# Designs tried in a protein design chat: VH-VL binders against q95uq1. Part 36

Target 1, 197 residues: q95uq1
Amino acid sequence: MSDNHEEESNVPAYVPGKHVSVDQLKQQDAEDEALKRYKESLLGTGVHAPKDDPRKLVIKEMKIQIEGRPDTIYPLDTKELIKEMKTKPFVLKESCHYKITLTFNIQHDIVSGLKQTNTVYRKGIKVSTEKHMLGSFAPQALAHSVTNPRHGWEEAPSGMLARGSYTAKVVFTDDDNEEHLSVEYAFSIKSDWKSDD
Short names: E, the ipSAE of ESMFold2; O, the ipSAE of OpenDDE; V2, 0.75 times the mean of E and O plus 0.25 times the DockQ between their complexes.

## First folded at step 11 (VH-VL; framework fv_sonavibart)

Design X8 (at its last look DockQ between E and O 0.36; V2 from the best seeds 0.00; counts 0 for: pae E 2.4 > 2)
Fold by ESMFold2, look of step 11:
Structure X8 (fold): chain C 197 residues (1-197), chain A 124 residues (1-124), chain B 103 residues (1-103)
Amino acid sequence: as target 1 above (197 residues)
Amino acid sequence: QVQLQQSGPGLVKPSQTLSLTCAISGDSVSSNSAAWNWIRQSPSRGLEWLGRTYSEDMWYNDYAVSVKSRITINPDTSKNQFSLQLNSVTPEDTAVYYCARETYDFLSNYFDYWGQGTMVTVSS
Amino acid sequence: DIQMTQSPSSLSASVGDRVTITCRASQSIDSYLHWYQQKPGKAPKLLIYAASSLQSGVPSRFSGSGSGTDFTLTISSLQPEDFATYYCQQSYTFGQGTKVEIK
């Protein structure tokens, strides 16, 4: 059994401002009417969240951008789409440059210290675990978006040992270690871009 | 149905190489839905995974840390077999050796077909 | 590394008894735990995969349950052919076994 750990990226941890509830945010800015109007349009008269949906984090989309190629977009805004992601593997050419953008809504309360933990497997053997601190996010009507890496590109591994099919699981937790989401997905590293095999 | 049939000597002298073969029927050693494993069992160590080989775009091997400096597992596609070579054996390598087919439920792996086992004694 | 602990190490039981064997993981492994039966002189035989899925040809008196860290194999009514050693497995690690003996 091989345990692999990759060094954490240089993505800075989100530095939260003071933790403020939605109600406190509206009141603290009441003295400036222009700011109040802007914040009310952003937050709305009611945050658009189902009252019977307890989730604080609702995933909408994962986008994989590859330098020099069209984006690969996974809509994830239903339970069925999240489960289907593992049946639609994406391809990375070895040494390609890529980045990943996650789009999600936050509802009910602020999620503090959101972290993603991504574990990658090669035919049942864990080959890496990467952790990325995403930061803290408040409820709002507009979706949040985070891109990793924030600047530049990530490079896919290369060589005979790197090529092949991989499975993975990404888990999103907060600073209290509450799990908000997990997604299983698959990808392959190939020497060339291929059609469906 | 898949069947695994083992062959090889049951007695090996210390410092020599243990060599076993597993013949496959009902499946192909180059199947991209399976991996081919060696697992051994002794009273002191219980069941111990040693390593595997599998085919995808090329042949891959994974070996347990405890034996990785001494082990080689090779496929033979023309005979539909795979082999174990364990170098520099000591009496601690005395065990029953099994070959096994590995299959997956996405992230989960299990061994659904096993060879009959070969008792290997390492003794002068 | 994830440690797998089976209990009990051995037990004695009579035909017809309900037998329960546990396997505990040192960390959560979701439902990625599998059970094997091994009779003397034979290879292990897969009984249950993914905690609760019964392998083809395995009698329905065998059942598995659990997720996370605690898993149970149950034999609802022990038969003479069920006297064996039982192993749990996760990834490439096996438990140390539970021997079920007659009388």
Scores: ipSAE 0.450, ipTM 0.737, lowest interface PAE 2.4, mean pLDDT 84
Fold by OpenDDE, look of step 11:
Structure X8 (fold): chain C 197 residues (1-197), chain A 124 residues (1-124), chain B 103 residues (1-103)
Amino acid sequence: as target 1 above (197 residues)
Amino acid sequence: QVQLQQSGPGLVKPSQTLSLTCAISGDSVSSNSAAWNWIRQSPSRGLEWLGRTYSEDMWYNDYAVSVKSRITINPDTSKNQFSLQLNSVTPEDTAVYYCARETYDFLSNYFDYWGQGTMVTVSS
Amino acid sequence: DIQMTQSPSSLSASVGDRVTITCRASQSIDSYLHWYQQKPGKAPKLLIYAASSLQSGVPSRFSGSGSGTDFTLTISSLQPEDFATYYCQQSYTFGQGTKVEIK
């Protein structure tokens, strides 16, 4: 009688926190100086939201970091640069260690429960989907940076079946499933850094 | 301009192998920007993708689950063509068969050039 | 498996009419939708790729729109040569087709 202890993985049900506006946060607990300082630290002093840009999340950069190799940086501050990135695939050597850092600004309000979904395609076929919970982000003077993986490195696939050209899409969504940003990029997995496939 | 020319028998007996060929002009079967597909059409099943072959660092094949156990798509680089073999056919395999070039808009695939189609009837 | 459902399955229209065909995916697969035209005895012909891009040589009266799971093909003014069956496609799945017939 093997007691299959179903380990109830008590993954705490992520209760989406009530969307509290920056203004609401500023008004809350105004008498608590410590909380005020904390809020100021989160919201920064003088973060003016651009009046002409209604976006809550504005991407600035995508950085590909490969162990032992120079970084590949894609500036993404304009629509044209975002489009251009699609035409400039980066190369991953098979079995290399890499990570991707996205830098973005938050504007106007707190983006709660930001989730990153990465979908990779090969020859138009979806080959993988990864979802990452990033957390909540407030407007601040300095851009936010998110690195995946958060710790360590991702290993590039290896083998003959892994090598080739890929396309990918990163989508940022909040707790309300609002899409704030989508970015498309391309990359290749090669056997060697010098190998022109 | 890309052209696809199909050839093969239009009548196949049950349990036999359906064989078709698609000759390519204006492009290469080894093109890295394309894949070469077989699609069939019937009143009962509509348009049904069967499979593809394409070249990157090596040759790859993808097949629809519905025919995976019976289907083979082979490129012939020497003739710039690719073929379809479908084994153990039944009357359910009766359809118009098309070869098609698959191309891509970054995250999507579509079929921009098609063969003329071959009506294949499976009958005793 | 993803299913593509077109609506209507058939319609009757007159020359000059605005025609709208819808295609719904059973789920979003984060891919674009494409549209084909097929005439009797002919292979499908690509009309629109990536939801809204016109294939070369396709008249401007054809347009595509939509995102996620819901897509639309529109013919702004139906011409005699537009009487055909139209198919949507996403990945390796096709819609069942919409036959546009003369009224």
Scores: ipSAE 0.590, ipTM 0.807, lowest interface PAE 0.8, mean pLDDT 90
ESMFold2 (binder alone), look of step 11: mean pLDDT 91; pTM 0.939

## First folded at step 14 (VH-VL; framework fv_sonavibart)

Design Y1 (at its last look DockQ between E and O 0.32; V2 from the best seeds 0.41)
Fold by ESMFold2, look of step 14:
Formats: C-alpha cells, structure tokens, sequence
Structure Y1 (fold): chain C 197 residues (1-197), chain A 124 residues (1-124), chain B 103 residues (1-103)
C-alpha cells in the first residue's frame, strides 16, 4: 500500500498537488529562448507598466478544467477577487480528471525561475505539498498562461477518506525566493457533482 | 455559551489505562466546523497536544506521534461527549489533562474553549 | 514540524506597565499564530487568534501584532488580573510560556 510521506498525518495525502515534470523543464528551456527573442523585439514595441503598482506578477485568472465538464473560471484581477477565493470553493468528483490554468501578466522586469508551491490542508493538517517550475517570463502586453499538467490530466483521489473539504495555499516565488503572489483557496472532493449534506 | 466539562479519575497506577471524558454543551461533538482535542500540561513538558477527533461524513482521528501507539479518542454523539484513553501509562504521563474545542482561521486551528482540567497522577 | 520559541521565559512588572512578549516561529506561518492566558489552577484562555484578532470578551489592553516568523503580544497597561502565564500557539505546537509576575 502506498503511504503518505508525512508520518504525522492520520489522513493520507489524497489530493495531489502539481508537480515538476520533464516536459515542464523542457518548456522552461524554450521559454528562456523566447525571452531572448522577446527582448530583441522590444525595440519596435512599447511595453508599459502602471507606475503605482509595484507587483511584478499580476494574476488575472485561475481556470479549473475538468474532463467532460465546462471549465470553472475564477477572475482574480482585483485584491477583492483574490480574497474571495476562500469563500468560493470548487468541487471535484472523486477520480475525476482535471487540470489548472493560471493566467497572469508580468510587469516592470523579468521574473526568472518562477515556481509555484501548492500546499493542501484538511482541517488544519497539511496533507500534501507540491512544487512546479513554471519558467521565466518577461513583461509583455499579452498575458502569460501556464497549465498543469501540460500533458494529460491529474486525477482526484477517491474513497471515503478522500471525500471532504480542503483548504489550500499556492505561493509563487522566483529564483531569489522572492514571493510574488500567494492565494488561499478551497475545494471539496465529493462522490458526485451534486452538493450533499 | 460553549462549555466543556471533564470527568474521570485523578489517580492511575502504572501500566493501567487512563480514561477521561469531556461533555459538551452549546455545541455538537459532530459539528463539521470544529474538532475535539485532548491537551496535557506538566512542568517538564509544558502544553502538549495529544490528539483530536472530528466529524465530516465520517470520523477522522489524528494523534501526536509521541502517544499514537497508546491513545484512543472516541466521540459519543448520543451523549454529546468525547473520551480519552491512554494505555500503559507511566509516571511520565502525570499531568493536567484538558479537552478543548478547535476552530479554524482558514489554514490554521486554535483552541477557543477548554475544559476545566483534570489532574492525573500516575503512581504506585 | 514548526517550532515556537517564546521570549522572555519570565518577567516581573508593576501594575500600569506596558508588557511585551514575543514568539518566533521556525518557518513563516503568515498570521496563523494564537495567544493564550493561563492563571494558576485554571485552563488556558484564548486571547488573540490569527496574530491580531481579539477574542470576544478580552479587554482591549491586549493586542497582538506580527506576521511571518515574529509575533508580539502587548499589554498596554498591566492590571492586577493580568499576572499569569502566556502561551503562543500554531498548529499543534505551543510556546514554552512567559510568566508575568508582580515586581
């Protein structure tokens, strides 16, 4: 039987976070070359950032894609919308296949070696931590998008122990471990798509 | 409003089982917004969390590594109580035992209501 | 896995003094730190949750501040009923306590 890596938890780690894959590392190398080409093209375009917004990473959207269902979309382009994530949980049916896409702008300067750390909790107990390398991103007019996983799907855990309410925190840091964004969110794993009491 | 009332013996012999009960009023042991904990305190170890139980669609238990081989926490919904059983006690288990309600500020829990405490001495 | 270190372990103060107690976490815990007061022979009592939120019924002379790793409990003007031991807590870990005694 598979065991949770954390011995302190009586609740097995049923909900996997995102992980760094070989494909993500290969995409990161391609992003470095794209960054070079982007810098070379800036001579012919204007890239502007708000003078009074010091953030280098500005989240716009989180999209949860579930195989066979319409996407769930969270607009996150205000501080209020980011804060509201805590009160608007999404639902995963056990064993469903899903992926998550983040859409964001980069402003002021490049962000090198952006990584996300996602930590999932069950009633205050940490049940999993996953890290994903996203790559390097330069300021540009069009938003950047990153989907995890790039290939295939993640699968939600199943069983009576997996069902329930979860809270989570995702943190975005760069190669210098500077924190650019932190979002707290909630979700539940249920036996069907209908809410139950 | 919420009140936790403890009961159980204050003297236990080595190798026996320590048993305590915590009765709840003003809330339900099966509330899905709370968890029910046992915490002990001694001069040498200070406040030490032992374990918890809580209900969602089933009962979930979580125990401190230091006692997990000896501890059981049982809810009783019909009496609105939860119990502590600690097996094979030694004099190092001498402490004041508290039950406590845990509630959450999103990612982290805190103990907003405590029982009155039960001094338990483990001695021959 | 996060350790909580309180400072000082004890202090002596007079009624009316401003008292400051600190708690340091071994890793960042954002604002998820909580403070308790315990008087001799009694259970701990929650004072402050989430670093700075005052629990209902707690006098306004108590305040909490901090985020990340460093947190402070302040009693703006010490009263006779405030002589007690104070604990910080995050997750299932408590600090070692700070005893506030009369000078």
Amino acid sequence: as target 1 above (197 residues)
Amino acid sequence: QVQLQQSGPGLVKPSQTLSLTCAISGDSVSSNSAAWNWIRQSPSRGLEWLGRTYSEDMWYNYYAVSVKSRITINPDTSKNQFSLQLNSVTPEDTAVYYCARETYDFLSGYFDYWGQGTMVTVSS
Amino acid sequence: DIQMTQSPSSLSASVGDRVTITCRASQSIDSYLHWYQQKPGKAPKLLIYAASSLQSGVPSRFSGSGSGTDFTLTISSLQPEDFATYYCQQSYTFGQGTKVEIK
Scores: ipSAE 0.486, ipTM 0.754, lowest interface PAE 1.9, mean pLDDT 84
Fold by OpenDDE, look of step 14:
Structure Y1 (fold): chain C 197 residues (1-197), chain A 124 residues (1-124), chain B 103 residues (1-103)
Amino acid sequence: as target 1 above (197 residues)
Amino acid sequence: QVQLQQSGPGLVKPSQTLSLTCAISGDSVSSNSAAWNWIRQSPSRGLEWLGRTYSEDMWYNYYAVSVKSRITINPDTSKNQFSLQLNSVTPEDTAVYYCARETYDFLSGYFDYWGQGTMVTVSS
Amino acid sequence: DIQMTQSPSSLSASVGDRVTITCRASQSIDSYLHWYQQKPGKAPKLLIYAASSLQSGVPSRFSGSGSGTDFTLTISSLQPEDFATYYCQQSYTFGQGTKVEIK
């Protein structure tokens, strides 16, 4: 009688926190100093959200970091720049170590349970999908940055079959499955950094 | 203008191989910006994608799971055409077969040119 | 596998009518939706690619919209030549079709 103690991994069921609007948070009389400090930590003393931009998440840049190579930075603060990025693929040498950092602002309200989904395509065929739980982000004066992988480096695929051109889409969604951001980008895997393959 | 012209038998016996050819004009089967596809249509199954060939790199060949074990799609660069072979056919393979050119947007493909269609009946 | 469901399966309309066809994906995928028109005995014809881009030579009365899992094809003013079956497609999956018939 093998007592399979199913260790109930008490992973606290991420109860999607009640969407407490920043306004609701502001109206809650800070009778609790701890709550006040928490609010101050989240809202900062002066984050004025632009009145003319209803977006909750605003991408600022995408940074490609490759070990031993200069960073590639794509400014993404305008729609035109986002479109231009699609036409400027970055190069990954096979077996190189790389990571991608997205920098964005949160505006107006807390974005809860932000999830990043990365999908990669080759010639219109989906070849990979990665999902990353990022957490919750509040409006603040400083932009938020998310790096994938969170720790260490990703290794670029190698071999003849890995080489070629890729397209990708990164999508940010919250706990309510609201899409806040979609960014499309392109890259190539090459045998060397100079090869015009 | 791109044109696709289909040819092949309209009657195939059960367990035999269905063979169709699609001749391309106005484009090359070796195009690096297009893939070449077969799609069939029946009242019971509707429009069903079967597979594609990409002549520049056969690694980009892709087949529907439903027919993967029985299907072969090959480009013929010498004739600027591509073919469909479907082995071990059954009456369920009875359909109108279409060849189509697939072009790509940034993320996916769509079919901008189609052959005229070939009705293939599988019957004893 | 993704499933594409069109609504309605068939509709009757008159010339000049506004016609709306919906396509729902069983799940949201990062792939664009495309629309085709098919007439009896003919191959499908591309109408709209990438959800909202009109194919060259297609009349402006056709339009596409939508995102995520819900997409719409609209014919602003139905013409006699528009009586046909319409299909949505995402990736390599097609909808079951919507037949637009004359009332």
Scores: ipSAE 0.395, ipTM 0.750, lowest interface PAE 1.1, mean pLDDT 88
ESMFold2 (binder alone), look of step 14: mean pLDDT 90; pTM 0.937

Design Y2 (at its last look DockQ between E and O 0.36; V2 from the best seeds 0.00; counts 0 for: pae E 4.5 > 2)
Fold by OpenDDE, look of step 14:
Structure Y2 (fold): chain C 197 residues (1-197), chain A 124 residues (1-124), chain B 103 residues (1-103)
Amino acid sequence: as target 1 above (197 residues)
Amino acid sequence: QVQLQQSGPGLVKPSQTLSLTCAISGDSVSSNSAAWNWIRQSPSRGLEWLGRTYSEDMWYNWYAVSVKSRITINPDTSKNQFSLQLNSVTPEDTAVYYCARETYDFLSGYFDYWGQGTMVTVSS
Amino acid sequence: DIQMTQSPSSLSASVGDRVTITCRASQSIDSYLHWYQQKPGKAPKLLIYAASSLQSGVPSRFSGSGSGTDFTLTISSLQPEDFATYYCQQSYTFGQGTKVEIK
């Protein structure tokens, strides 16, 4: 009678933190100096959220970093730039090492439990999905940056079957499954860095 | 204008092979911006995607799980057409079969041109 | 496998009516939703692609909206030629259809 003690891996049930609005946080008379400091650290001195932009997450830039190559930077400040990005694929040489950094601002409120989902397509077929838990982000004066992978480099696929054009979508969702951002981009895997003339 | 013209028998016996052809005009079966699909429709199963072929790279061929073991979709570049072969048919395969052009956008494909449809009855 | 559920399965309407058809996906996928019109004895015809983009030649009275799992096709003013069955599609899955009949 082998007592299979199913070790209940007490993975602390990520209790979605109660959406405490920044306003609620401000109103809470932090009798606790530590809480006040924490609030000040999160809210910074007077980051005025733009009154005309209700978005909580605003993408600013996508940066492709390739080992031994110059960075490719996509400014994403406007909807037009986001659309343009889709038409300007970056190139990955097979077996190269690369990482992607997204830079964004948080506005108005804390975004809790931010999750990044990256889906890659080839000719309309979904070929991969990656999910990354990013954490919680508060409004601050400096933009936030998230790099994938968090540590090290991703290796681009290699071989004849890997070569070709890809499209991808990055979606940012919070603990409430609210979509805050969607970014679409394109890339190609090639045998060399030379654009097929 | 893109046109798809279907041809093939409308009656197939059980256990035999269903064969249909879709002739393309106004586009090429070798187009790098389109895939070529077969879709069937029946009262019991509604619209059911069966599979697609992409002539430039057969790696992008895809089949529905329900028919994967029995289906073959092949492009014919010489005739600018593509075919459907469905082996070992049963009465459950009775449907109107459509060929369609799939235009894939950034994330997905949609069917912008369709053949006229072919009613195929599987009966002894 | 994703399932697409349309609501209603059928409806009766009059010329000039506003008609709304919904399509619900069993799960949210990173794929666009498309809408088709089918008349009896004819192949489906593309109406709307990528949730809200009107196919060339389709009247402006047709519109699409939605995101995630919930999508809507709207006919702002139903015309006699609009009596048909409508289908949503996401990836390679179709809805069961909504028949728009004359009242």
Scores: ipSAE 0.329, ipTM 0.732, lowest interface PAE 1.3, mean pLDDT 88
Fold by ESMFold2, look of step 14:
Structure Y2 (fold): chain C 197 residues (1-197), chain A 124 residues (1-124), chain B 103 residues (1-103)
Amino acid sequence: as target 1 above (197 residues)
Amino acid sequence: QVQLQQSGPGLVKPSQTLSLTCAISGDSVSSNSAAWNWIRQSPSRGLEWLGRTYSEDMWYNWYAVSVKSRITINPDTSKNQFSLQLNSVTPEDTAVYYCARETYDFLSGYFDYWGQGTMVTVSS
Amino acid sequence: DIQMTQSPSSLSASVGDRVTITCRASQSIDSYLHWYQQKPGKAPKLLIYAASSLQSGVPSRFSGSGSGTDFTLTISSLQPEDFATYYCQQSYTFGQGTKVEIK
């Protein structure tokens, strides 16, 4: 038995782009000044971000922490420093334990579903692509920090195929696939630590 | 300034080994800013990358999967050259063979200097 | 694995024509696509690297554009020496070539 009539939709379409901005959150409880003051303290100076800087995500620092070694710290708060990162590679000894902390400010609006896509190359040959969800972040005065892994350490690979000099590109996007940052960087996996690092 | 000069026989019998050399002037085979490649071209396959060698703390070789069991690329630092050996050739290995310098600016590799090419015919 | 498709496979053009050649990748490759020219009996010659950067010594009538999956090589005013086959390249994969012939 066939049905030849056209079905009419009686359900409103999903509208995925609606969100509540920082300014809208500040005004929703105008009746309660104490609650307004509390909301302003949570949102911090992020609601007063510079109007001539449209970036929602402003990277400040990447830190490489290696168990039993001094940290390697990359300041990234200018375009020049971001471009310079690729000229200052860090070293991982094979099988070492490490973790990476990113420090950034969020301004203007909430960044929902921030994720990183990291692609690693060895002299022009792509060797891996990894994606990690970082979470959602609101504007605030204090910088946000995220550490990967959240607990414990990551272990660097070992062996002849793992040792060598690597280049990489990390891209940060939100759940709308808007790109907020792209950084090119370099590192080496060595069998032993060099004396001057 | 950089020049790649190829040499080697143009006729090889089936089941034998194809051997070519590429002499480098104006650069070093051990340069850590370059990689040294063999690429071949035939009407049926077009341009086909075969493999590369490069120097870092040691020599590293990468080969195309299609030829990995038969190919060897050897650098020779004393002569500033690198070679191709392809074992057990068949008529399907008939092609023009090129050596090429690969230069890369961080993430992107491209071939900025090429040898003159060597036509290699594999025929009984 | 990334496949590269050039279009057209061949074309006929006159001196002075504007010529456009397209290369499409099966996946996004950012701007890491390179263009080569090959004349009969000679090795390929690098023209454009990283989608749009002109190699030293290449005439300014050659230009490249594109990002992601779609890339274009343009010759703004075709010259007699430009009749050749053109190849795109990403990583260790080349396109099948586009032959530009005299009309």
Scores: ipSAE 0.162, ipTM 0.631, lowest interface PAE 4.5, mean pLDDT 82
ESMFold2 (binder alone), look of step 14: mean pLDDT 90; pTM 0.936

Design Y3 (at its last look DockQ between E and O 0.62; V2 from the best seeds 0.00; counts 0 for: pae E 2.8 > 2)
Fold by OpenDDE, look of step 14:
Structure Y3 (fold): chain C 197 residues (1-197), chain A 124 residues (1-124), chain B 103 residues (1-103)
Amino acid sequence: as target 1 above (197 residues)
Amino acid sequence: QVQLQQSGPGLVKPSQTLSLTCAISGDSVSSNSAAWNWIRQSPSRGLEWLGRTYSEDMWYNEYAVSVKSRITINPDTSKNQFSLQLNSVTPEDTAVYYCARETYDFLSGYFDYWGQGTMVTVSS
Amino acid sequence: DIQMTQSPSSLSASVGDRVTITCRASQSIDSYLHWYQQKPGKAPKLLIYAASSLQSGVPSRFSGSGSGTDFTLTISSLQPEDFATYYCQQSYTFGQGTKVEIK
């Protein structure tokens, strides 16, 4: 009678931290200097949240970095620019090394447990889904930047089956599954860089 | 104007192969902005997508899981048509079969042109 | 897999009536829902694409609305030629259909 002690791996249930509003954080009597320093580190000296923009996450830029190639930069400051991006696919040569950097501002409150979900489609069929845990982000004067992959480069798919046109959607959600941002973009995988003519 | 014209037998015996053809006019089977699909309809299963073929740098085919082991969709560029073959048919394959052109709204495909449909009955 | 549920499965209406058909997705599909009309013995016909875009040649009495999980097809004033079955579609999934019959 072998007592298989299933070691309940107490993976601490990531209890989504209670959404403590920035206002609640400010009201908590900083009796603890450590807490005060932590708050100051998170809130910075001048969280100027625009009063006319209720969004907590505001995308600013998408940057495609390809090893040995110039960067492709999509400004995303306006809804029009976001729409325009869909009509300007970037090209990945098969087997190239690339990474994507998203730049965004956090406003009004801390966004906790931000998750990026990237879904890629070929002619309306889902071909891949990637999820990245980004962490928590506080309002600050400087924009936040997230690069995927975090370390190194991603290799573009290769082979005849990989070549073609793709569309994608990236979605940012928090621990409460609130959607803060969605961005759609297009790209092509090609055998060479010259086929853009 | 795009037109799809279906042809093929309406009666197939069990275990035999269902074969249909869809002739395209007003567009090319090799169009990079379209995919060419087969969809069937029955009272029991409703509208059911079966598969598609399309051209990019090469020809691609995607099939529904329900028929993947039995289905083949082939383009014929010389005739500007595409075909359906469904092997080892059973009475459950009795349906009206449609060919359709798929076009895209970025992340999504929709069917803007359809063939006239072909009633296929599987019976001994 | 995304499930599509239409409601009602059937309805009876008179000429001139406002008709509303609903399609619900099991998860958010943004605005990527399409509507078709099918008459007996005919292939489905595209009516609306991308939730609200009217297909060329479709009468203006047809309209679509919705986003996320809930979508609606509306016929503002039902005409005799509108008695048919209507289907919503997302990707390769179709709704079960809504039959609009004469009252």
Scores: ipSAE 0.770, ipTM 0.891, lowest interface PAE 0.6, mean pLDDT 90
Fold by ESMFold2, look of step 14:
Structure Y3 (fold): chain C 197 residues (1-197), chain A 124 residues (1-124), chain B 103 residues (1-103)
Amino acid sequence: as target 1 above (197 residues)
Amino acid sequence: QVQLQQSGPGLVKPSQTLSLTCAISGDSVSSNSAAWNWIRQSPSRGLEWLGRTYSEDMWYNEYAVSVKSRITINPDTSKNQFSLQLNSVTPEDTAVYYCARETYDFLSGYFDYWGQGTMVTVSS
Amino acid sequence: DIQMTQSPSSLSASVGDRVTITCRASQSIDSYLHWYQQKPGKAPKLLIYAASSLQSGVPSRFSGSGSGTDFTLTISSLQPEDFATYYCQQSYTFGQGTKVEIK
């Protein structure tokens, strides 16, 4: 029963200074019935949204995994934690290998054509923007997770122009361009873990 | 508190280099929380940002596209000042030139302290 | 590129009047808009940052509001020292200015 596979993504949200690229009828009847049973099981087990919380998308966590180092985990369960995120920047050593996992719940209704837009700034100047189509998501009790990159690692940019402090904003919109979430965060690219952290 | 004092000549001949200096008191040109800007004002273009310099792990410069090939902004940490050099000037560069300190509210930079302004006329 | 359009380009007002100046961005900029006052022969002076935050030393008759694309600077009771030109700013782009003149 059910693979925990979520929407596949080609590339993670990335840091400035790096440029990467970065028998249907028969099968259809069986798949439709299985999908109906799965949806009914989720609804029957109490996929409940708080009545007074109108949000369709509720972020729970952002995790930064760095090869050979402990994970950095941001709980984002409350709007206070989301606001606090920008006051706790994470550090990437230049050329390090990393990946990012976002965990969220969907409530109330299906969110169609969910898109993640990540914009990175250096002292108020936009230095990159990345857009990723995540797909459509139904409400369920279990959270959805998206990890970028799906395979292997992303490499942080390097060089003296890449090092420094960055601010960023990630926005989630649907195919009607309705904004469901906006998170502001910060990070630094440094030459060494000990001398800069 | 923070004060910016400009100096430099007000008359420059065409094809020459415009040079201005901004002296800082009450803050450091090396401050990690600020950036140091040149902005000019003319009747034809209004307020026009030219560029900035700032320090983090090294010195950085950013310049407006309109002047990028001709402009240099240099910090001088020993004198606590920063300069503007604009090469190959033409009468279109006639303007009042201001230096300004830039500070940030996370994603938003704004100019909280300005120099007194220097009227520069480019004429033969 | 985001362009800033101020309205009106000029207005005439009397001491004691309520004055409203608008700035419109070509795309949403959230609340990252700033307002400046400039008197003849003087440098611009910061009044409001981040749409609504009053800079230290600025009189409380000045206020800012708005988010997204539409922003407003309000002077609740115009004083003689408020006859000036007002500019909005986002990123490294300034509006064209609004001149407030004596009626």
Scores: ipSAE 0.420, ipTM 0.713, lowest interface PAE 2.8, mean pLDDT 83
ESMFold2 (binder alone), look of step 14: mean pLDDT 90; pTM 0.937

